VHH binders against p49116. Designs and how they scored, part 133

Target 1, 238 residues: p49116
Amino acid sequence: EGPLLSDTHVTFKLTMPSPMPEYLNVHYICESASRLLFLSMHWARSIPAFQALGQDCNTSLVRACWNELFTLGLAQCAQVMSLSTILAAIVNHLQNSIQEDKLSGDRIKQVMEHIWKLQEFCNSMAKLDIDGYEYAYLKAIVLFSPDHPGLTSTSQIEKFQEKAQMELQDYVQKTYSEDTYRLARILVRLPALRLMSSNITEELFFTGLIGNVSIDSIIPYILKMETAEYNGQITGAS
Below, E stands for the ipSAE of ESMFold2; O stands for the ipSAE of OpenDDE; V2 stands for 0.75 times the mean of E and O plus 0.25 times the DockQ between their complexes.

## First folded at step 7 (VHH)

Design ua66 (framework vhh_brivekimig_d4; at its last look DockQ between E and O 0.01; V2 from the best seeds 0.00; counts 0 for: pae E 19.1 > 2, placed apart)
Fold by ESMFold2-Fast, scan of step 7:
Structure ua66 (fold): chain B 238 residues (1-238), chain A 121 residues (1-121)
Amino acid sequence: as target 1 above (238 residues)
Amino acid sequence: EVQLVESGGGVVQPGGSLRLSCAASGFTFSSYAMSWVRQAPGKGPEWVSSISGSGGSTLYADSVKGRFTISRDNSKNTLYLQMNSLRPEDTALYYCVTGGYLPWRKEFDISSQGTLVTVSS
């Protein structure tokens, strides 16, 4: 009966690795991205509705939507991450690889298209000046997507998604009462998230993972941990 | 004071099996995720596998996935690593450490002596 999200779920604070290197490297990019991914999983785990679905269902949801959650997180944290600088460095490296004939031209084109789509998405969100409440509800809409193949409890997931949409509408209408079309402009940005390849995201941001573990394996590992242990690992020491 | 004692290493031929043990004391074992890390001759330490405090969640490095199984017995304060289908590249000193997998973790607090695994024909 209460709201889907509380004020605590609006807070989304990314702590970057320190110090920032003078020249960007794979390890810095991977650590920054991994911190964002873990923050995103911590955020999802803290939602009572998410926990109410049960571990098997909620794990399947995050495995299906992690790339969409991650991309929304990149847009929300673009300034903190200096994302434009990271993407520019990757683009410059890819262009040099083409000239030196070190990578397939077809693969480079696929990766460049992904980077351009990502830049376009982040620029659109920045131009709309999406606030913290709006990001929280957009992430909730993406998280509670009932239409991924293989999901169980789809009726309950759909109810949580509809509740997220209703609460976002209420917030936008009250906060941005003069902008009648704001909600529509925000919501039409979401389909673009599904056009971004999770495999290319993993290649761009997660190549430095210790043990060459896939994101698909990390997600269920983190989500199946006890709450106290998880909190200690994500927010804690060492 | 946290104390960890590894055992079970030895010499085995390629394709063989070994089971490593880690006896833990000085802390509430069941409250901590645990990991196995190894150091091959001439190389730095590398993470191998992690297990949650309850044992309900496990993770493996790609190089050992499907061959190694991490487990724990919280009633005995003991961590295990069952190693099957061993390869020459698995030759290393094996250590247990407190803490689970973090993709940005660059250092492991290795204070124990480890147990030597040699895979040689």
Scores: ipSAE 0.682, ipTM 0.854, lowest interface PAE 1.2, mean pLDDT 89
Fold by OpenDDE, look of step 8:
Structure ua66 (fold): chain B 238 residues (1-238), chain A 121 residues (1-121)
Amino acid sequence: as target 1 above (238 residues)
Amino acid sequence: EVQLVESGGGVVQPGGSLRLSCAASGFTFSSYAMSWVRQAPGKGPEWVSSISGSGGSTLYADSVKGRFTISRDNSKNTLYLQMNSLRPEDTALYYCVTGGYLPWRKEFDISSQGTLVTVSS
């Protein structure tokens, strides 16, 4: 079998909504986040190994790891997204909610801690100067995680994860031969992703969703979406 | 000019079924995602379902999932909503709107008259 990832999986270009509003409103944030989510999901879908798992397994896998993939995407696209500005805006919006006494003190603390964890994670990734290949492999490792409950084909998932890890190792060894411990430094960042609540992420970035729609419910929809349709929507075909 | 005309509404008993239709004109129908939105008396608009331009992707609100089916016939420029197992809480004016392909889009054009669905015993 060939490699898990090809050069086509390295490209991860996020297109931001235009024009940018005077202030980053909830809609802008939600749209930006949605685009990133879609990009991440379509990236996953483009991997032959992912396709080989079947639709049910694919959906379950993405449901289990979408927050981690999304967070890696935030880190990777932090500059293009002006993530710091987005997070600041989110905090501002949250303050409004606080003033309206809609949140408990404990919830406020949890949300603020989550924002902090997101910022710290993205900063740490920036400090490591993670390149596109490394991000691709890290996303693959996160995607093909066999340790989520309820997954089928766990042996195959594990095999794919191992392949991703091996390819990453080979890449790092080849590209960063002078940095013997780079692989370890990169991999030790992954546990931080598991500390982040998907529910809080959803509340922070996706509050602009209409009705009672959850990310969980959207995932199958995204995975079935044609790439051309997605691109059309990004270009303003509405 | 974009025109959307809803039909198929009526009065049904709980557990009943209705099929809504939306005739679209004035634009390339197949190029646009379509959505159903409803507005109950005294409530704001609620997104119900969306379908991609090609019909290959569908999405439903949790409140209607498993009961409603959105579909389209691009050759007829028509959007459909099959509603089964109707409940009193489904009572609303139902609107066909362009866009709403992604649930984060809140710009629903509810300029149409809509079709009234009443679920009552």
Scores: ipSAE 0.163, ipTM 0.593, lowest interface PAE 2.2, mean pLDDT 88
Fold by ESMFold2, look of step 8:
Structure ua66 (fold): chain B 238 residues (1-238), chain A 121 residues (1-121)
Amino acid sequence: as target 1 above (238 residues)
Amino acid sequence: EVQLVESGGGVVQPGGSLRLSCAASGFTFSSYAMSWVRQAPGKGPEWVSSISGSGGSTLYADSVKGRFTISRDNSKNTLYLQMNSLRPEDTALYYCVTGGYLPWRKEFDISSQGTLVTVSS
């Protein structure tokens, strides 16, 4: 009955592995990405509306949208993560792989296009100066997609998504009252998330952790993870 | 760790001025809209003013429009409230919080001591 999100859902603090290595490597990138993924899953678990849908529905929702949540997290934390530097290092590696004939031309093209799309998405979000409250509601809109098969309460999920949209609208309208078109500019960025490939995201950010196992297969384990286990080592505690 | 530290409160006569400051740390300050909230004795918290992350949009409660000016300096991670033409009704403990104006927001995550403003005589 109350608001979909509370102030605790707006705080989204990513702590990076310390120290940052002189040269970025697959272990640093994978650890950094893993922290963001777990932070995003903890964020979703903490929402009362999400909890109310039940464990099987929770798993189905997160499997369907984890890459979109992760991508929003990348945009939100791009400066803390030094994402531009990470992506530049990956591009240099791909250029060297072309010279050494280690990857097919079609795959390299797909990966480079994905990197470009990701950079453009993050840049567009930064240029719009999206704040932490707006990110929280955008993530909720993405999380509560009513289109998932096998859900017995898709009308309830749609209701939660509409509530997130309404609360975002109210927030933007009151906080940015002199910018009539801000909500529209924010919402038109969401379709770009649909173009992001979870397969390529896994290759870019998670090869060192799950090279033979997809993230969607480990999501039930992550969602069942004890709070103490998650809050301690995985978050890197402040 | 998110930390907000208010300062600049004090005792002032009606019609006087004060400038409140809020030093922020532990988060990307420029990415968050910020608000001032006040609490008079025996009352619940009252939203006073909000400012967008960039500082380009501001909003004020009707009771303070034209008298108070919210601003921020993102290079110093600092939020400000310039209070002019102070009235006895402005007497309260003033807090800064993350987030903008939300009409359904009746509870605030206050993790700071606030700064006391007393307008009397």
Scores: ipSAE 0.000, ipTM 0.165, lowest interface PAE 19.1, mean pLDDT 81
ESMFold2 (binder alone), look of step 8: mean pLDDT 83; pTM 0.833

Design ua67 (framework vhh_brivekimig_d4)
Fold by ESMFold2-Fast, scan of step 7:
Structure ua67 (fold): chain B 238 residues (1-238), chain A 121 residues (1-121)
Amino acid sequence: as target 1 above (238 residues)
Amino acid sequence: EVQLVESGGGVVQPGGSLRLSCAASGFTFSSYAMSWVRQAPGKGPEWVSSISGSGGSTLYADSVKGRFTISRDNSKNTLYLQMNSLRPEDTALYYCVKSGYLPWRKEFDISSQGTLVTVSS
């Protein structure tokens, strides 16, 4: 069997909503986040190894790891998204919520700590100058995580994760041959993704969703789209 | 010009069924996700369901899941909503809307007349 990922899986191009509003609002942030989530799930479903696990496993796997994929996507696309500006707008909203007594102090503390963790993660990835190949393999490592509760096919998932780890190692050793510790510095960033709450991510980025639609409902909708329709929507207009 | 014409509404008793239709023209129907949105008197619009351009993916509001079925016939440029086990709270004016590729967006443009669904004894 060939490599786990092809060059097509390294390409990760986010197209932001246009025009950008004068003042950032929950709808613009939500659409931006939704586009990134869509792109992340399309990326995952395009991997032959992922397809081989079958629809039910695919849905369960993405439901378990979407927050990790999304956070890696935020870091990778931070400049395209103007993520620092989005986070500043969210912080401003939270400060206004404190003044208007709209959220409890405990909840605001949890959310602010989440924003700090997110900023530190994105800053660390930027300082390491993580490239497109490295991001693709880090996303593959978190996608093929066999240790989430309720998963089936865990031995096959673990084999794909190990393949991702091996291919990342090969890439880093060949591309950054003079930096002996680069791989270790990259991999020690991954555990932080598990400490970030998916519920808080939903609150920060997806409050503009219509009705009471959850990310859990959106995931199977996107994963069941036909490939041609999927590709047309990623490169097309609304 | 995008034209959307809803039909099929009416008065039914609780537990009854209705099938709504939306005739679309003025755009390449199969290239766009479509949604049903409803608005009860004195209330804001509520998203009900969405369907992808090919019809391969569907999404439902929690309040209608298991009772309503969205479908489309791209050869006829027509969107459908099959409504079963209707409840008084389903009473609303129902609109079809042309959706972008992210059909779960909170913002939507309602420009058609809609079709009235009344669930009462």
Scores: ipSAE 0.290, ipTM 0.659, lowest interface PAE 4.1, mean pLDDT 86

Design ua68 (framework vhh_brivekimig_d4)
Fold by ESMFold2-Fast, scan of step 7:
Structure ua68 (fold): chain B 238 residues (1-238), chain A 121 residues (1-121)
Amino acid sequence: as target 1 above (238 residues)
Amino acid sequence: EVQLVESGGGVVQPGGSLRLSCAASGFTFSSYAMSWVRQAPGKGPEWVSSISGSGGSTLYADSVKGRFTISRDNSKNTLYLQMNSLRPEDTALYYCVKGAYLPWRKEFDISSQGTLVTVSS
């Protein structure tokens, strides 16, 4: 019926672990990334259209797109996260691993190329000065992707994706009326998200997970959490 | 006030089994996810497993996956941890905690005495 997203879906406030350590470590990076992942899943759960697809479809969609949602979240929250500082710390750790011959040169090259792609994506979004409404709709377009292998209910998912695209177009044309090509510049950024490996993202940001549990296992647990408990995990509030 | 009382710990040989229980009071038990956290001698607390309020979702640390089973009986306000194929490295004081403490959580709201599990030959 109504619009796909409301004003409440534009709000995306990441609460960072406090205090920031003087020296960045794997645990701080992992907790920061985990809070962002939780915030991203909470955001998705709050969308009525997403709820309407049912639990099994919701789980399949988030399992397929979590890396894209997470990367959009990194770009949107880059300043509050001090993402450039986090990436520099990760690079420094990788340089140490190269010197100790603990990883193959091919693997290190693959990981460094992933970091470069991530930096380039975040820089492109910053240069375009993507606002909160635009981020919300880009996340919705990514979330309601009907083209992932193994999905069911693809016609309904496609309908919601098209609705997200239409509402983004309406917003951009109304808000940035003088920039006829803004929408095209924004949309051509999205294919880059599919080129980033979820396995490498998991290695870079989620290495500090206690018990070495996978993101794939965490997703259905998070999506089925009670709302009050889910909010408590994201905000860190009692 | 939230009250949690753990029981069922003991001394067991490697490969043995134990079932831990946690009796909860002072809150609407079925409305909250619950977790098991352990603290090994000389180490900080670590998350072991979580279960949703309804019991419909569970999550396990990789070190215990396939060996431990978390469950709950909301009619009795009781949380359980079935521990099979116990190893010396499972030796720890085990606590139940209110909430879905996830793998990256470093600080746990431990308000109870816990129950000691010792795995030795």
Scores: ipSAE 0.158, ipTM 0.578, lowest interface PAE 5.4, mean pLDDT 85

Design ua69 (framework vhh_brivekimig_d4)
Fold by ESMFold2-Fast, scan of step 7:
Structure ua69 (fold): chain B 238 residues (1-238), chain A 121 residues (1-121)
Amino acid sequence: as target 1 above (238 residues)
Amino acid sequence: EVQLVESGGGVVQPGGSLRLSCAASGFTFSSYAMSWVRQAPGKGPEWVSSISGSGGSTLYADSVKGRFTISRDNSKNTLYLQMNSLRPEDTALYYCVKGSYLPWRKEFDISSQGTLVTVSS
């Protein structure tokens, strides 16, 4: 009973490291991405339906979908992050690496294709002018995906996903009543998220973690940490 | 004021074990995550492990995963690091620090003396 998401779940405020350096570096990119990842996980754990599934199920769901949540977060926060500037800097670096034979051509092509897919996704979301309510429900649809292997409580997860879909439909029909096909245009964007490699996302945005700790290890740690510390980390405090 | 005192270091052969302790005072210990950080001779500090305030969540660097165990006793304001299967590469000064390792943290505020761990033949 009651809505799946409240107004508090629509609010998604990323606080960037400040100031942005004159020359973009791996540390700034990794810190920015890490803050977004923490914000995304805090968002997920604050949903009562998510809490009701239990800790083991919560961990499995987020491990399966963190890249999709992260990518939706990149699209939603693209302007705050100056994402286009970050991606342009990465592309420029990769093109210079091709010219200098520093990286294998095959690997560079894979990474460049990933960046192009990410840019296309973010541009399509911007063109659709996706609002904060729509992003919240899209994240919920992605989070409550019952089709990941190894999940328990799949019938309950499916019910929460259906509830997210119903509430999104109600919102769009009321708010954008003049645009009959808006919901369909939004939903057909979601399959593209599963085509993006989590390994390449780690390499592009979390380079500072490589050789230190994996995202798979960080996920259960973040989900089990105390709420007060969680809130402090989102704001960049201590 | 925050005070942290490490102990338990020593000289051990490869494959050996040591248990480090950190006595904390000057703050509400159970309200804060704690971490172990090490610094090898001539190198910068390297994060090793973190534990949540309640002890319910732990995180380890890939280099120590499966060999080290972080734990805490909030009734004694004490943090522990059980180190098994020690390697020469584990040779370092070990520090406890207030706070969690997070992916964007570049450095820790290390104000204590640390405890020396030497792994050699």
Scores: ipSAE 0.546, ipTM 0.800, lowest interface PAE 2.0, mean pLDDT 87

Design ua7 (framework vhh_brivekimig_d4; at its last look DockQ between E and O 0.58; V2 from the best seeds 0.00; counts 0 for: pae E 6.2 > 2)
Fold by ESMFold2-Fast, scan of step 7:
Structure ua7 (fold): chain B 238 residues (1-238), chain A 121 residues (1-121)
Amino acid sequence: as target 1 above (238 residues)
Amino acid sequence: EVQLVESGGGVVQPGGSLRLSCAASGFTFSSYAMSWVRQAPGKGPEWVSSISGSGGSDLYADSVKGRFTISRDNSKNTLYLQMNSLRPEDTALYYCVKGGYLPWRKEFDISSQGTLVTVSS
């Protein structure tokens, strides 16, 4: 039938908080990350195939993959976010926490390993010069993952994932016809997303959430709203 | 013109309960998420809870989760907050606000008088 994604699903434009503070702080980092997370959820909500699965399945899928979608979003928006500067500020904070004995050495090690994995992933995507169409299909592939525990309608989810894979292949073959192995180089990057801890991502980027609400709680809140109401909250002009 | 009128506050002992109401007018109430926000003496506004326009989705600040319940009656254009197991730290002016939870919301459009909740022995 029709394509899984339309041209409107390729558009992924992050609006950063303004003005940027003189010194990066927890609130600015959290606001920037939250805008990206909400943009990612809005992107997923707008896909007709996603809507067709129903609210309960939608919630389960996003709860399972939000960290993968968020990490792909970080890579895609790395320049807009000045992600390297944000990560440097987080590292500086962690080093100061060691000197003040506020965090254990084992915890610091886990967090630093996570930051290193994130940097490697973003650098690999930048080196491959992944375009907007490729990012859209990679996000669709991770969104429509049939292998998460507790999912229903797994055969339909698998069909949507396969459709995303086929459309990505068609796009890459037409657009990068002279690079026979480009698709393979792109797809081998995806497994690394599942090795990154969602708990550590939440600690690094979402510590400043208003009300100390968990991402797990925010997901069903946003996804169970009417589309018009959700769009109104996300596009509310600054 | 958006108008919001809070009521139901009072003085209660620790462990007690109160039910707050917010009467809304001047907009299509059922089309908008609504929130409860509180302001303790000498402090800035603190988000408490939000509910979607249909009432099908709600969210709570960690400090009130399991104790407070937000609800709405769209036929009456009224928002509610059921507060159980009240603590002295819940003492504040409570306001209803048009709009749902946004993690980047720095300011709340508070133009109403609010309703005072005092939890004291």
Scores: ipSAE 0.704, ipTM 0.859, lowest interface PAE 1.1, mean pLDDT 89
Fold by ESMFold2, look of step 8:
Structure ua7 (fold): chain B 238 residues (1-238), chain A 121 residues (1-121)
Amino acid sequence: as target 1 above (238 residues)
Amino acid sequence: EVQLVESGGGVVQPGGSLRLSCAASGFTFSSYAMSWVRQAPGKGPEWVSSISGSGGSDLYADSVKGRFTISRDNSKNTLYLQMNSLRPEDTALYYCVKGGYLPWRKEFDISSQGTLVTVSS
């Protein structure tokens, strides 16, 4: 009945590790990415509609879309993160891996293509000057996606997605009334998110993963964290 | 000051079982995830298992899945690790650590003496 999102769900403030090192390293990149991941998960679990779906459905949704939420977060926070600098540092590490024969050439090509797609997505979002309200609704649209296999309650999820779309439409029309096509330009960016590989995102930003553990395998643990520790993970405090 | 005291280690034959305990003090135990970390002779620390503050979610390293069970009793501020079907490779000094699983943080804040588990015939 009420709005899907409130002003508290628009706030999305990423706090970077301090100080930024003179030479970017894996630790800084992983800590920065970790904070963004936890900020994104905290955002999702704070939404009343998300809470209403129940724990099993919550886990299924986030496992299916965490990479899309993370990618939207990267775009939203690209300047505060110095994302272009981070990606350049990763490219340099990939070049060293070729010289040291540490990765297959096929894998490196896949990773470079993903970096290019990510850069193009972030640049397109910056060109459109997407604001915090628009990002919040785009995140809600990808979060409440009924398209993912294995979901239950797909009718309810679809209704929440429609509500997010309607609230975005209302916001854009009221706030950017002089820009007739802004909503359409924003929405055509969403398909690019489905092309982003969660496996490669993990390789780019979460290089400390051990064994066959993936982000989607630890999502139940992340979603069930108590508030005090959860907030510490967002800021890097313990 | 955070204090963690491990106990329950010992010598056991392959296939045997042990139950480790960790008494915690100096913080609100139920508000934090807890982890077990082990260090075998001549090797670096290895994450074993983590459990959420409420105890509702747990994670295990692939090497121990199905054999080890992490649990906690928040009324006693105590963390447990039930180790079954022990193998010689499980021989290590076991530490409990305040905090959850963070795959990209390989340094563990070990502030305790640990408890030694030796699996040998």
Scores: ipSAE 0.023, ipTM 0.471, lowest interface PAE 6.2, mean pLDDT 84
Fold by OpenDDE, look of step 8:
Structure ua7 (fold): chain B 238 residues (1-238), chain A 121 residues (1-121)
Amino acid sequence: as target 1 above (238 residues)
Amino acid sequence: EVQLVESGGGVVQPGGSLRLSCAASGFTFSSYAMSWVRQAPGKGPEWVSSISGSGGSDLYADSVKGRFTISRDNSKNTLYLQMNSLRPEDTALYYCVKGGYLPWRKEFDISSQGTLVTVSS
């Protein structure tokens, strides 16, 4: 079999809503996050191995790892998104909720810690200067994680994950031959993703979803939507 | 010119069912996702459901999930909304809209007359 990923899977270009408003409101944040989510899901869908798992399996897979993929996407697109500004805006909105006594002290702490973890993760990735290939392979590794409960075809998933890992290793050895421990430094970042709560991520970035739909519900819709529809959303949604 | 004509509205008791239809013309129906939007008296438009051009994907607002079913017949250029277990809060003017679900979209291009659904005891 051929490689898990091709050069086409390296491209990960997020188009932000334009123009950027003076004040980042919930809608802007939600739209930006949604675009990233769509991009991430469609990226996954573009992988032949992902398609080979079948719709039920690949949907379950994405449901299990969407938060990790999304977070990697945040890191990769942090500059384009002005992530720091977005996170600051989220904190400001949260402050308003705090003032209104809508959240418990414990919940506030959890949410703030989550934001901190997101920021730290993205900063750490930036410090490592992760390139597009490395991001692609890291996303593949988290996508094809066999250790989520309830998955079918776990043997195939594991095989794909190993393939992703091997290809990443080969790439790093080839591209960064002078840095013997780069692979390890990159891979050791992945556990941080598992510390992220999908529920909190959803609350922070996707509170403005129309219809109060869950990410869980929207994932199948995104995965099955036509490419033309996605493009139309990107160009027509501003 | 894009034309959308809704039908099937009426008065029903709580728990009742209705099936709405939307006849589409003026564009390649199968190439576009479609949506249902409703507007209750005194409220703004609310997204209800969307279906992809091919019909392969559908999505529902939480308020109608499990009760409503969106479908389409591309050979007839028709969009449907099966509404079961209707509630008084479902009372609204229902519109067929060209375009799919956008997570952030609060405004809808409503150019049709809509069909009125009234749920009352």
Scores: ipSAE 0.781, ipTM 0.893, lowest interface PAE 0.6, mean pLDDT 93
ESMFold2 (binder alone), look of step 8: mean pLDDT 83; pTM 0.831

Design ua70 (framework vhh_brivekimig_d4)
Fold by ESMFold2-Fast, scan of step 7:
Structure ua70 (fold): chain B 238 residues (1-238), chain A 121 residues (1-121)
Amino acid sequence: as target 1 above (238 residues)
Amino acid sequence: EVQLVESGGGVVQPGGSLRLSCAASGFTFSSYAMSWVRQAPGKGPEWVSSISGSGGSTLYADSVKGRFTISRDNSKNTLYLQMNSLRPEDTALYYCVKGNYLPWRKEFDISSQGTLVTVSS
């Protein structure tokens, strides 16, 4: 029993690599994204309800939802990351690639549509002024999704998701008592997360990793990592 | 003072096997992930494999998956890399490094001499 999330689960602090290079490069983007991915997985692993589901279920859940968690993290940390600058640099590179015929038009269209969806999602979250508690519960709702194929313990996962929804409602009603429609405005943002391709996220943010090792292969390793190693990856002091 | 000493390298025929060792001192070995990194002649360093502090989790570069096995003995402060089905492309100086170094890292803290692996003929 007790609340699904504690105050420690609200804290979500990303430390960026320093210094920022004069020109954005694959290494800087991949290191920044990797720190956010480690932070997101460490966050999930620290939840007692998540731990209670067991290793196999934990791996399956994170494999299914890491892109949604990562995207919520991008929105939450957009200012710290200078995400708009990163996305502008990627767009500029893609526009140059069109002129040089280096990439197919269909692939460029897919990537540009993904960037547009990501920008609109982050802008909508910023406009709503989503706070740290709201982000924590939105991440929990996404993490405890019972509807992914192949999951075991789906009834327990559903109960944890319902608990996350209930605690978010209680928080919003108490904290933003005069804004009757705030919760509804927040929750209708979530379906957009499932429309964004994890393969395109890997291409945009983990380019240095493509062809060497997949995020799918890394997930079990990261989830079994010691807490001190997570902290090292988050701060860059590994 | 952190000290890492690699050994076990040598010359082998394609398809052969070698077992590399890394003796660690100057830190609490079991508290840190460890990695193997290699550097081929005239090339930059390439991450090969990582193992968690407890040894419960391992990760491999796609180029070595199924052929190499990383392991550790925390009671002896020693890291191992069992290399099977060796290929000419595996020819490199092999280094052990303290910490969880993954392929997107730009730099590795390589302070040791490494151990040379040559796969020829």
Scores: ipSAE 0.164, ipTM 0.585, lowest interface PAE 4.8, mean pLDDT 85

